# VH-VL binders against q96ev2r1098to1170: the designs that were tried, part 1

All scores and structures are predictions.

Target 1, 73 residues: q96ev2r1098to1170
Amino acid sequence: CVVSVEGLSSSTTDAQLKSLLMSVGPIQSLQMLPQQRKAIAKFKEPAHALAFQQKFHRHMIDLSHINVALIVE
Unless a header shows other numbers, all headers, positions and changes below count from the first letter of the chain; Kabat numbers aren't used for antibody chains.
ipSAE, averaged over its two directions, is called F for ESMFold2-Fast, E for ESMFold2 and O for OpenDDE. V2 adds 0.75 times the mean of E and O to 0.25 times the DockQ between the complexes of E and O.
[cut] marks letters that were taken out.

## First folded at step 1 (VH-VL)

Design f14 (framework fv_ofatumumab)
Fold by ESMFold2-Fast, scan of step 1:
Structure f14 (fold): chain C 73 residues (1-73), chain A 123 residues (1-123), chain B 107 residues (1-107)
Amino acid sequence: as target 1 above (73 residues)
Amino acid sequence: EVQLVESGGGLVQPGRSLRLSCAASGFTFDSYAMHWVRQAPGKGLEWVSTISYNSGSIGYADSVKGRFTISRDNAKKSLYLQMNSLRAEDTALYYCAKESYDYVWGSYGMDVWGQGTTVTVSS
Amino acid sequence: EIVLTQSPATLSLSPGERATLSCRASQSVDSYLAWYQQKPGQAPRLLIYDASNRATGIPARFSGSGSGTDFTLTISSLEPEDFAVYYCQQRSDYPITFGQGTRLEIK
């Protein structure tokens, strides 16, 4: 149920990313790692993690293209 | 219909400043990233600066960093480029360009361009 | 900075012929590569985005291919209005960079 979002702009806030994630489905957690230009988000449903990757992999947020990877727990 | 119109170019001495403007019409300006791209006489395209829809993210080419400042006023549907400490190498036609976007591809290219405004830096 | 190198610098062909233009990146840009056409005295026009997708209103004779570091723009049968300068552009990373251009001229 976990996605890694990489390639984030330093200007992207957790509220902005959370809004995008929640447009797909409810999330259990979001951890911002700004020093790595990265965030780790856990969806409540595995299907929403896959849907987020399908919709937003390669998506541009604040002039930065994000890479969305599914993480196997 | 969808249109970008640049203004503010002119002849200026090295070391001086100019401010370029770009007026947008025919689209929801506050939803798209915007770019400044320049082209020196007889040469190719060079990206100068970009600003996100909410001004939250800004980028500059190394050649202009510290000298140029990009900004936007979404209420006025206008993009700006403040150019300080101008050099002869800044002589170019300056284009305003809109980033494209769709749900599948995200931002994928510059789909609308103005006609440009000419900046000549000469002593 | 990602450097884009276009070849040939100049391509001389006649209407009806096939044109093949190359763009090579100094490091992978995945598929985040666009092609633009610029005619004398005009602003650039977006032709192809994401390596192979035609922009709205672009004729079917224009096609793009490639991924990673090697990209090609093909014009299957040149029309008189196609003689112009063509630029590739990457958006994989900032700064955004353009190739130096290929001039397509009439023979």
Scores: ipSAE 0.006, ipTM 0.666, lowest interface PAE 10.4, mean pLDDT 85

Design f15 (framework fv_ofatumumab)
Fold by ESMFold2-Fast, scan of step 1:
Structure f15 (fold): chain C 73 residues (1-73), chain A 122 residues (1-122), chain B 107 residues (1-107)
Amino acid sequence: as target 1 above (73 residues)
Amino acid sequence: EVQLVESGGGLVQPGRSLRLSCAASGFTFDSYAMHWVRQAPGKGLEWVSTISYNSGSIGYADSVKGRFTISRDNAKKSLYLQMNSLRAEDTALYYCAKDEYWSGDYYGMDVWGQGTTVTVSS
Amino acid sequence: EIVLTQSPATLSLSPGERATLSCRASQSVDSYLAWYQQKPGQAPRLLIYDASNRATGIPARFSGSGSGTDFTLTISSLEPEDFAVYYCQQRSDYPITFGQGTRLEIK
């Protein structure tokens, strides 16, 4: 149920990313790691994690392409 | 049909200001990030500034930070570059260019104008 | 900032030959690399985006490859109109940077 979002712009806020994640489904947690330009998010449903990856992998947020990896466990 | 047209360049003395404009047509201007890229005579391309579709994200090259300001007016389909405290090193042909910002095709800078010349004389 | 180094600076070839142009990044840019062609007196023209995808209207003889730090632009059989300056550009991180260019000239 976990996705890793990498390649985040320094201008991307947790509110912006949370809004994008929640457009797909409810989340349990969101951890921002700005110094690594990444975030770890846990969806409540595994299907939503997969749907987010399919829809937003390589999506551009604030002029930066994100990489969405599915962390199944 | 898809076109960018720059204007506002000219000959100016060091320390003065110029405002460049770029008029867009033939595409949905308010959906794309825009760039200013310059090229000094006989030199290569140098990125100057970027602005996202909604002006929420803006970036500048270190050489122009604090002196140049990028802005856009989506209703007028126009991009601007306000250039203050101009230096001889700012002499270049200035291009505006379109890039993609939201989901869909991921391009580099796929549409360019013909450029407007800025000469900063000593 | 990410520095892009293009080699060779000048490549002298004849029409019909294969051209291979290199672009190396000082750190990984994944696949966020584009290639441009610029002819004298003209604006740059996008050839390749995302390392290997040909832009709309670009002839099949142009191809891009590579990932990470090492990238190549290949022109399989040069036509007279291909003699120009070629630039690589990364969008992996700010500031956006261009290589210094490779000039492709007639031998």
Scores: ipSAE 0.000, ipTM 0.610, lowest interface PAE 13.8, mean pLDDT 82

Design f16 (framework fv_ofatumumab)
Fold by ESMFold2-Fast, scan of step 1:
Structure f16 (fold): chain C 73 residues (1-73), chain A 123 residues (1-123), chain B 107 residues (1-107)
Amino acid sequence: as target 1 above (73 residues)
Amino acid sequence: EVQLVESGGGLVQPGRSLRLSCAASGFTFDSYAMHWVRQAPGKGLEWVSTISYNSGSIGYADSVKGRFTISRDNAKKSLYLQMNSLRAEDTALYYCAKDRTYIEYGGYGMDVWGQGTTVTVSS
Amino acid sequence: EIVLTQSPATLSLSPGERATLSCRASQSVDSYLAWYQQKPGQAPRLLIYDASNRATGIPARFSGSGSGTDFTLTISSLEPEDFAVYYCQQRSDYPITFGQGTRLEIK
């Protein structure tokens, strides 16, 4: 249910990223890690985590291409 | 009315500098990425540079890296392009353009353009 | 860099005809492709973004399709005002690149 979003622009806000995540499905949590240009998000449903990776891996947000990885727990 | 107005173009000698300005009105300037795009006489469009809404992300075309600097002043609602070490190949009409959707994926496109300012680099 | 190749370079048609303009990318741009129209002496105008979405105010006769490396702009029934140069543009990777343009002219 968890995705790691890497390669975030320093200008990317939590609201901006949350909007993108919620376009796929409801999230349980979003943790921004600006110093690492990274965020960790937990979807309420595992299928949405996979769908988010399929739609947004290598995607451009605020002029930066993101990398989306599934975190297996 | 949403508008972008470029200024600062002119005739300059090779090796010299020129600064272009773009004044924005009618939209929330500090919320959008901005672009400079140029077009040489009778040629197609060439992307020059991009700057994000807070200047946190900046990109340049390889042909201008190290010579041009993009910047913005959100309080003045203005975009700038400092052009140093100008070459004959930099001769073009320079457009200022607003990004359609800087914060949403898949919606990127340049939806508002100015009329452009002409830069001619000639000996 | 991703190179966008537009074809044909020039398309000569009459009002009322269907126009089909192609844009091919040297590598996949997914759906991060936009189309612009430029008339002589004017700035470009955004027509289509994200391969198939019409920009605000763009007539329904304009449509975009495609994904990956092959994209098409279609004008279902040409109006006199549609004769212009059309450019495709990708935003999938840096640097941002434009195609060289297709000139749509009156036969």
Scores: ipSAE 0.005, ipTM 0.654, lowest interface PAE 12.7, mean pLDDT 84

Design f17 (framework fv_ofatumumab)
Fold by ESMFold2-Fast, scan of step 1:
Structure f17 (fold): chain C 73 residues (1-73), chain A 122 residues (1-122), chain B 107 residues (1-107)
Amino acid sequence: as target 1 above (73 residues)
Amino acid sequence: EVQLVESGGGLVQPGRSLRLSCAASGFTFDSYAMHWVRQAPGKGLEWVSTISYNSGSIGYADSVKGRFTISRDNAKKSLYLQMNSLRAEDTALYYCAKEDSSGWFEYGMDVWGQGTTVTVSS
Amino acid sequence: EIVLTQSPATLSLSPGERATLSCRASQSVDSYLAWYQQKPGQAPRLLIYDASNRATGIPARFSGSGSGTDFTLTISSLEPEDFAVYYCQQRSDYPITFGQGTRLEIK
């Protein structure tokens, strides 16, 4: 139920990313890793993690293309 | 009134430098990405450069890489383009444009200035 | 770089007619395509973003469609003020590129 969002613009805030994630489905957690231009988010439902990747992988947000990967735990 | 006003254009000889400025008013300048877009006489639009709201992301067209530098001063609500090693092919009307954005997406360039003319000629 | 090719180069129509303008990308741009209108002596005006969404203040007669490599701008019933040059623009990859433009002129 975990996605890694990489390639984040330094201008992208946690509030912006949280809103984007929650447009797909409810999330359990969001961890911003700004030094790595990365965030880790956990959806409450696995289907929403997959849907987020399908919708937003390669999307341009704040002038940066993001890469969305599913994390197996 | 939401407005962008460009300045600094002029006639300059090849190989020299010019600095363009864009003054923003009527919106929260420090919340939006900005662009420079140029248009040669009688020709179409060509994207030149972009800078994110906090200068964390910057992009350039291949034709200007290494010669042009985009920068912004959020306290002064101003965008700049430092143009070095100018060529005849850089002759154009230079527009400053604001990126419309929300928490989800960039919405394209919604506010444009009227442009400042740069002519590179001997 | 991604090349955008607009067709036709010039479209001659009368007020009240439907205009259909095409933009083709050399590679997929997904839905990251915008349309702009430019009148002589004026700066461009954003019409459509993300392929099909109207920008603020744009009349309902303007609509965009398409995805991937083939996009269309439609003006359902031309008004006199709609005669202008129209540009498509992609933001799927750097460098950001514009099409060559389609001139919509009065017949």
Scores: ipSAE 0.007, ipTM 0.675, lowest interface PAE 10.2, mean pLDDT 85

Design f18 (framework fv_ofatumumab)
Fold by ESMFold2-Fast, scan of step 1:
Structure f18 (fold): chain C 73 residues (1-73), chain A 119 residues (1-119), chain B 107 residues (1-107)
Amino acid sequence: as target 1 above (73 residues)
Amino acid sequence: EVQLVESGGGLVQPGRSLRLSCAASGFTFDSYAMHWVRQAPGKGLEWVSTISYNSGSIGYADSVKGRFTISRDNAKKSLYLQMNSLRAEDTALYYCAKDYEDSYGMDVWGQGTTVTVSS
Amino acid sequence: EIVLTQSPATLSLSPGERATLSCRASQSVDSYLAWYQQKPGQAPRLLIYDASNRATGIPARFSGSGSGTDFTLTISSLEPEDFAVYYCQQRSDYPITFGQGTRLEIK
């Protein structure tokens, strides 16, 4: 249910990213790691994690391409 | 009325500099990304540069990277393009354009300002 | 960078006919493709954004379709004011790029 969002612009806020994530489905948590240009998000449903990756991998947000990786635990 | 008005174009020699301005009115300027797009005489559209609403993200076309600098002044509701080391290939009509709802599509355009780089 | 190739370069039709304009991307742009109309002496006008969404005020005769690498702009019944140049534009990958344009002219 966990996605790693990498390659975030330093100008991308947690509110912007949360809005994008929640357009796919409800999330349990979002942790911003700005020093790594990265965020870790946990969806409530595993299907939404996959859907988010399929829709937004390589997507451009704030002029930066994001990479979406599924973290399988 | 939503409006963008460009200014600052002119005839300049190769290697010189020019600064373009774009004055915005009729919308909340500080809420939108802004773009510069150019069009050479009789040619198609070429994206030049984009700046996010807070200046935190900036992008340039490869052809202008290192020579052009985009900036904005939200208090003045103005967008700028500083053009250094101008080349004949930079000759074009330069448009200022407003981002459409974070789509990077452009819904409001000015009428453009002409830049001619000639010896 | 993603290259957008529009075809045909020139399309000659009469008012009342249907126009179909194509835009092909060198790699997938998902649905992040816009269409513009430009008339002589005027700034471009946004028609379609995100492949199929019509911009505010754009007549219903304009429609967009496609995803991935192949996109189409359709004008169901041409009006005299529709004869113009049409450009596609992608925002899926930086840098932002435009196609070279399709000129729609009166036969």
Scores: ipSAE 0.006, ipTM 0.635, lowest interface PAE 10.4, mean pLDDT 83

Design f19 (framework fv_ofatumumab)
Fold by ESMFold2-Fast, scan of step 1:
Structure f19 (fold): chain C 73 residues (1-73), chain A 123 residues (1-123), chain B 107 residues (1-107)
Amino acid sequence: as target 1 above (73 residues)
Amino acid sequence: EVQLVESGGGLVQPGRSLRLSCAASGFTFDSYAMHWVRQAPGKGLEWVSTISYNSGSIGYADSVKGRFTISRDNAKKSLYLQMNSLRAEDTALYYCAKDIEGYSWSDYGMDVWGQGTTVTVSS
Amino acid sequence: EIVLTQSPATLSLSPGERATLSCRASQSVDSYLAWYQQKPGQAPRLLIYDASNRATGIPARFSGSGSGTDFTLTISSLEPEDFAVYYCQQRSDYPITFGQGTRLEIK
């Protein structure tokens, strides 16, 4: 139930991204990887990972379009 | 009714300053990125600057970096462009535009534009 | 910076004909491309966003296609009000850039 959020702006905080993720559903973890301009988030429910991708793939946060990829565990 | 209205344009001499304003109404201003786009007489569109919904991210065209400053006041629902060290090449109609991207769902594109305000830099 | 090249610069057609306008990017913009219509004395009007999605209120005769570097705007059957200048725009990378425009004029 893992999503990779790629293309993050350096100005985007973990609190800001967590708020966006939790608008779809509860998350188990969030790992920020600022050097790679990405974050890895795990939703508690698999359906929320897909819903987040459908809703926010290509969404712009702080002038940067994010790419949302689903990671199968 | 979703609307943007620009003001502040005029005739100025090279090297001087001018401040443009854009008043927004009919939408949740603090949820959208805003843009300034200009068009020189008889020419095409040129992007000038962008500011994110929270002012956390700002971008400028290379031609205006260091001279222009974009800002917004979400409480007043207003966007601004402070233009310093103006050059003849800055002569254009300046448009304020709203990004189609929103908080909870976004699409790409600029969906609302103002009528523009004319800036003429001439001696 | 990503350069967008539109072709042809001017397209002369009659009402009822099909118009095909091209936009080519100097490097991939995925689907981060929009199309605008501008009539004399007016602000630009968004027609298509995300390469192929029609904006609200835009007639079905307008369609967009393409991805990567090659994009097309098609008007299936021209109406008199469609004669205008058309611009493509990318936001795959900053700075945001526009094409130079295609002028659609009455033959």
Scores: ipSAE 0.008, ipTM 0.651, lowest interface PAE 11.6, mean pLDDT 85

Design o1 (framework fv_olinvacimab)
Fold by ESMFold2-Fast, scan of step 1:
Structure o1 (fold): chain C 73 residues (1-73), chain A 121 residues (1-121), chain B 107 residues (1-107)
Amino acid sequence: as target 1 above (73 residues)
Amino acid sequence: QMQLVQSGAEVKKPGASVKLSCKASGYTFTSYYMHWVRQAPGQRLEWMGEINPSGGSTNYNEKFKSRVTITVDKSASTAYMELSSLRSEDTAVYYCAREGYDFWSGYFDYWGQGTLVTVSS
Amino acid sequence: NFMLTQPPSVSVSPGKTARITCRGDNIGSKSVHWYQQRPGQAPVLVMYYDSDRPSGIPERFSGSNSGNTATLTISGVEAGDEADYYCQVWDSSSDYVFGTGTKVTVL
């Protein structure tokens, strides 16, 4: 249910990323790690985590390509 | 109005099991995750686990994983938490709590009144 | 595992401002929620997502979160604000984590 979003632009806000995540499904949490240019998000449903990766892996936000990885817990 | 009503106080001996209930009303039971949180006398709140009432999927705090089981009865809009192999340090007030879900989730917006479980010989 | 530390107690006079801190490594990158618990009662959500107030919570309550410290601020403190306060976050390794709690005494 957890995705790691890496390669974020320093100009990307949590509101922008939240909008993308929630276009796919409900989010349980979002943790921004700006110094590492990444964020960790937990979807309530595993299917939405997979769908987000399929749709947005290598997607461009603020002129930066993001890398979306599924985290197995 | 939304409400979570929990079962009454329990007194158990070490080694026993206890099963607590939490009856929801005033909202669509299957649309919100339900959590269990405990609090030993004078101590912090401690998360135990969660359940999705729609599918029955669960996730537990590693500390309790071997002893805790959370279930639901959708027809009765009731969540249950069973804790086995009770020890004296399990003496606590046990709460059920609904996870809020509007724009974001991860917070608890409605809580049951709590159930005191006392473990003593 | 991830830990949230709060001061055990805060004493404040009526009408003054109470500030309750919640310290955690890089907590500013997480969303912090706050609960009020009066003696013998269940917790009540008083602040969520760092600085948003739930319906029914007075404007005297505000929040902030930056770096390693999140803060719940209660201005114009009233006797009814006397309670234990807990911060809470979700962490990818520890799931739902509550702070150690702060007892606010209004004297």
Scores: ipSAE 0.008, ipTM 0.681, lowest interface PAE 10.0, mean pLDDT 85

Design o10 (framework fv_olinvacimab)
Fold by ESMFold2-Fast, scan of step 1:
Structure o10 (fold): chain C 73 residues (1-73), chain A 123 residues (1-123), chain B 107 residues (1-107)
Amino acid sequence: as target 1 above (73 residues)
Amino acid sequence: QMQLVQSGAEVKKPGASVKLSCKASGYTFTDYYMHWVRQAPGQRLEWMGEINPYSGGTNYNEKFKSRVTITVDKSASTAYMELSSLRSEDTAVYYCARDTYYYGSGSYTFDYWGQGTLVTVSS
Amino acid sequence: NFMLTQPPSVSVSPGKTARITCRGDNIGSYSVHWYQQRPGQAPVLVMYYDSDRPSGIPERFSGSNSGNTATLTISGVEAGDEADYYCQVWDSSSDYVFGTGTKVTVL
């Protein structure tokens, strides 16, 4: 149910990323890790984590392409 | 020990502004979002806005957007909320509250609350 | 504008089970959190992510969430459980939404 979002622009806010994530499904948590240009998000449902990766891997936010990886817990 | 300590009660006239403070201790201030939530006497809890203390980024409830400003002083580990153009309907207890970390992440719920500040707006 | 509706009051005898409902359209797709507020005090988080208990909250508290109804259940009710209870979700359009609140009276 966890995704890692990497390659974030330093100008990307957590509100922007929340909106993008929530367009796919409800999330339980979002941690911004700006020093790593990265965020970790947990979806309520595993299907939404997969759907987010399929739709938004390599998507452009603030002129930066993001990488989306699934984290197994 | 984690604690949020809010400023004391305020009495204001209609049309005035009020600025409340919330001092955090016992945790890394910049690691957690801070929220402001109010409750008018006998009414439900009502979210006003949030701030990311690390970036200074804010998000406000549409109802309050034109009148509310949330800021932080990182060196003092203190969050502030200013509400302008006060009306009698703004009489309420105002709380600051920390966002939860679930699995080490920000998570849209409020795990620790300040004691509340009563703001009374009367002529 | 997303709305969460709770019954205004629930009355329960000591030792019995109280059930506090929170109704919202498709609420089962949201993560629901619950707060207890005793008179004159700040709210306390008693249940989060539908059914997880924060540290310090007794096992008597449990939660569920499916369809259009989330429920906070308090078994073996004690006098100290008398309080107002609020459900809460985050919604992408409405941000943080609190329920209308339920006053639990232990008689």
Scores: ipSAE 0.006, ipTM 0.659, lowest interface PAE 11.0, mean pLDDT 83

Design o11 (framework fv_olinvacimab)
Fold by ESMFold2-Fast, scan of step 1:
Structure o11 (fold): chain C 73 residues (1-73), chain A 122 residues (1-122), chain B 107 residues (1-107)
Amino acid sequence: as target 1 above (73 residues)
Amino acid sequence: QMQLVQSGAEVKKPGASVKLSCKASGYTFTDYYMHWVRQAPGQRLEWMGEINPYSGGTNYNEKFKSRVTITVDKSASTAYMELSSLRSEDTAVYYCARVYEYRGSTGAFDYWGQGTLVTVSS
Amino acid sequence: NFMLTQPPSVSVSPGKTARITCRGDNIGSYSVHWYQQRPGQAPVLVMYYDSDRPSGIPERFSGSNSGNTATLTISGVEAGDEADYYCQVWDSSSDYVFGTGTKVTVL
């Protein structure tokens, strides 16, 4: 249910990322780690975590390509 | 012990501005989002906005966006909320609240300040 | 605007079970949190992520969320449970949305 989003631009806001995540499905949490250019999000449904990775892996936000990984917990 | 301590009650005239403070202790201030929520007498809770204390990034409820400003002082572990162009409808108890998730911007509010009563009277 | 509707009041006798509902379109797709507010006090988190109890909250508090209705259930109700209860979700368009609130009266 958890995805890691890496390669975030320092200019990317949590509001922008929330909107992108919610376009796929409801989330339980979003943790921003700007020092690491990273965010961790937990989807309510596991299928949406996979769908987000399939749709947005290597997508460009604010001139930076993001990497989306599924986290086993 | 984790605690959020807010500034004291304010009485303001219509058209004035008010700036409230919320001092955090007992945890690392920059690791948790801080929110402001108000409650008019006898009414429901209403979200006003949030701040990431680490970055200073903010997000506001559209209803208040033109009048509200949230800031932080990292060295003092204090969050501020300024509301301008006050009206009688802004009479309410204003709360600061922390999101429980480490650097999480969505989720539950696990610690709340005691609240600050703001009265707007002509 | 996304809206969460709660019954205005619930009356319950000591030792019985109170059920507080929170209705919203497709609310089962959201994570619902619940707050207890006693007169003159700040809200206290009593349930989060639909059915998880925060540390210090008695086992008699439980939650559920499916379809269009989320429910906070308080079994073995005590006088100290008398308070206003609010549900809350995060919605991408409306941000943080609180319910209309339910006053629980014991006795």
Scores: ipSAE 0.012, ipTM 0.715, lowest interface PAE 8.5, mean pLDDT 83

Design o12 (framework fv_olinvacimab)
Fold by ESMFold2-Fast, scan of step 1:
Structure o12 (fold): chain C 73 residues (1-73), chain A 121 residues (1-121), chain B 107 residues (1-107)
Amino acid sequence: as target 1 above (73 residues)
Amino acid sequence: QMQLVQSGAEVKKPGASVKLSCKASGYTFTDYYMHWVRQAPGQRLEWMGEINPYSGGTNYNEKFKSRVTITVDKSASTAYMELSSLRSEDTAVYYCARDLYDSEGYYFDYWGQGTLVTVSS
Amino acid sequence: NFMLTQPPSVSVSPGKTARITCRGDNIGSYSVHWYQQRPGQAPVLVMYYDSDRPSGIPERFSGSNSGNTATLTISGVEAGDEADYYCQVWDSSSDYVFGTGTKVTVL
């Protein structure tokens, strides 16, 4: 149910990323790791994590292409 | 005891700005999003925007985005909402309300008492 | 934009059951939350995630959500239940959306 979002612009806010994540489905948590240009998000349903990766892997936010990986727990 | 205490009533003229405060106590201020919701007399509740007190990140209702600014003072555990270019239609009770940001949020579990803002000539 | 419609009013006799509906397109796929607002007071959360009850809210409050209609049910209605009731969802395009509100009168 967890995705890693890597390659974030330093200008990308948690509100912008939350909006993108929630366009796919409800999330349980979002942790911003700005020093690593990264965020960890947990969807409430595993299907939404998969859908987010399929739709937004390599998507451009604030002139930066993000990398979406599924994290196995 | 958990409390959200809002500033007192305001009377403003059209074209002015108003800045309201919401002081939180009894919980970790940065663990919850803070929202502002208004209600005009006899009307429904209307969401205005939110802030993550930890990051300062904001998201606004498109209807208000050009006129509303939400900020926080972490050291004072206080959230602020400033609304500019006031119109008579902005006469309403303004509430702050909290929302759990890190799990099963998206609802308002605790509300401030509300602040009446009256806009009249 | 996403819209939640509630009946303007519901009248119910003491001890009977009140049902307050919240209609929205495919609302059954959303999580619905409910607030009670007494005159001159701030709203109070009475139901969250369709059917979960906050601490302090009596068992006579229950909720359901399916298809295009979510319902808040108050059994054994008491005079103290007179209030305005609002449903609320979060939608990815509209953010936080409140219903039009229902005034519950106990006669």
Scores: ipSAE 0.000, ipTM 0.633, lowest interface PAE 15.0, mean pLDDT 84

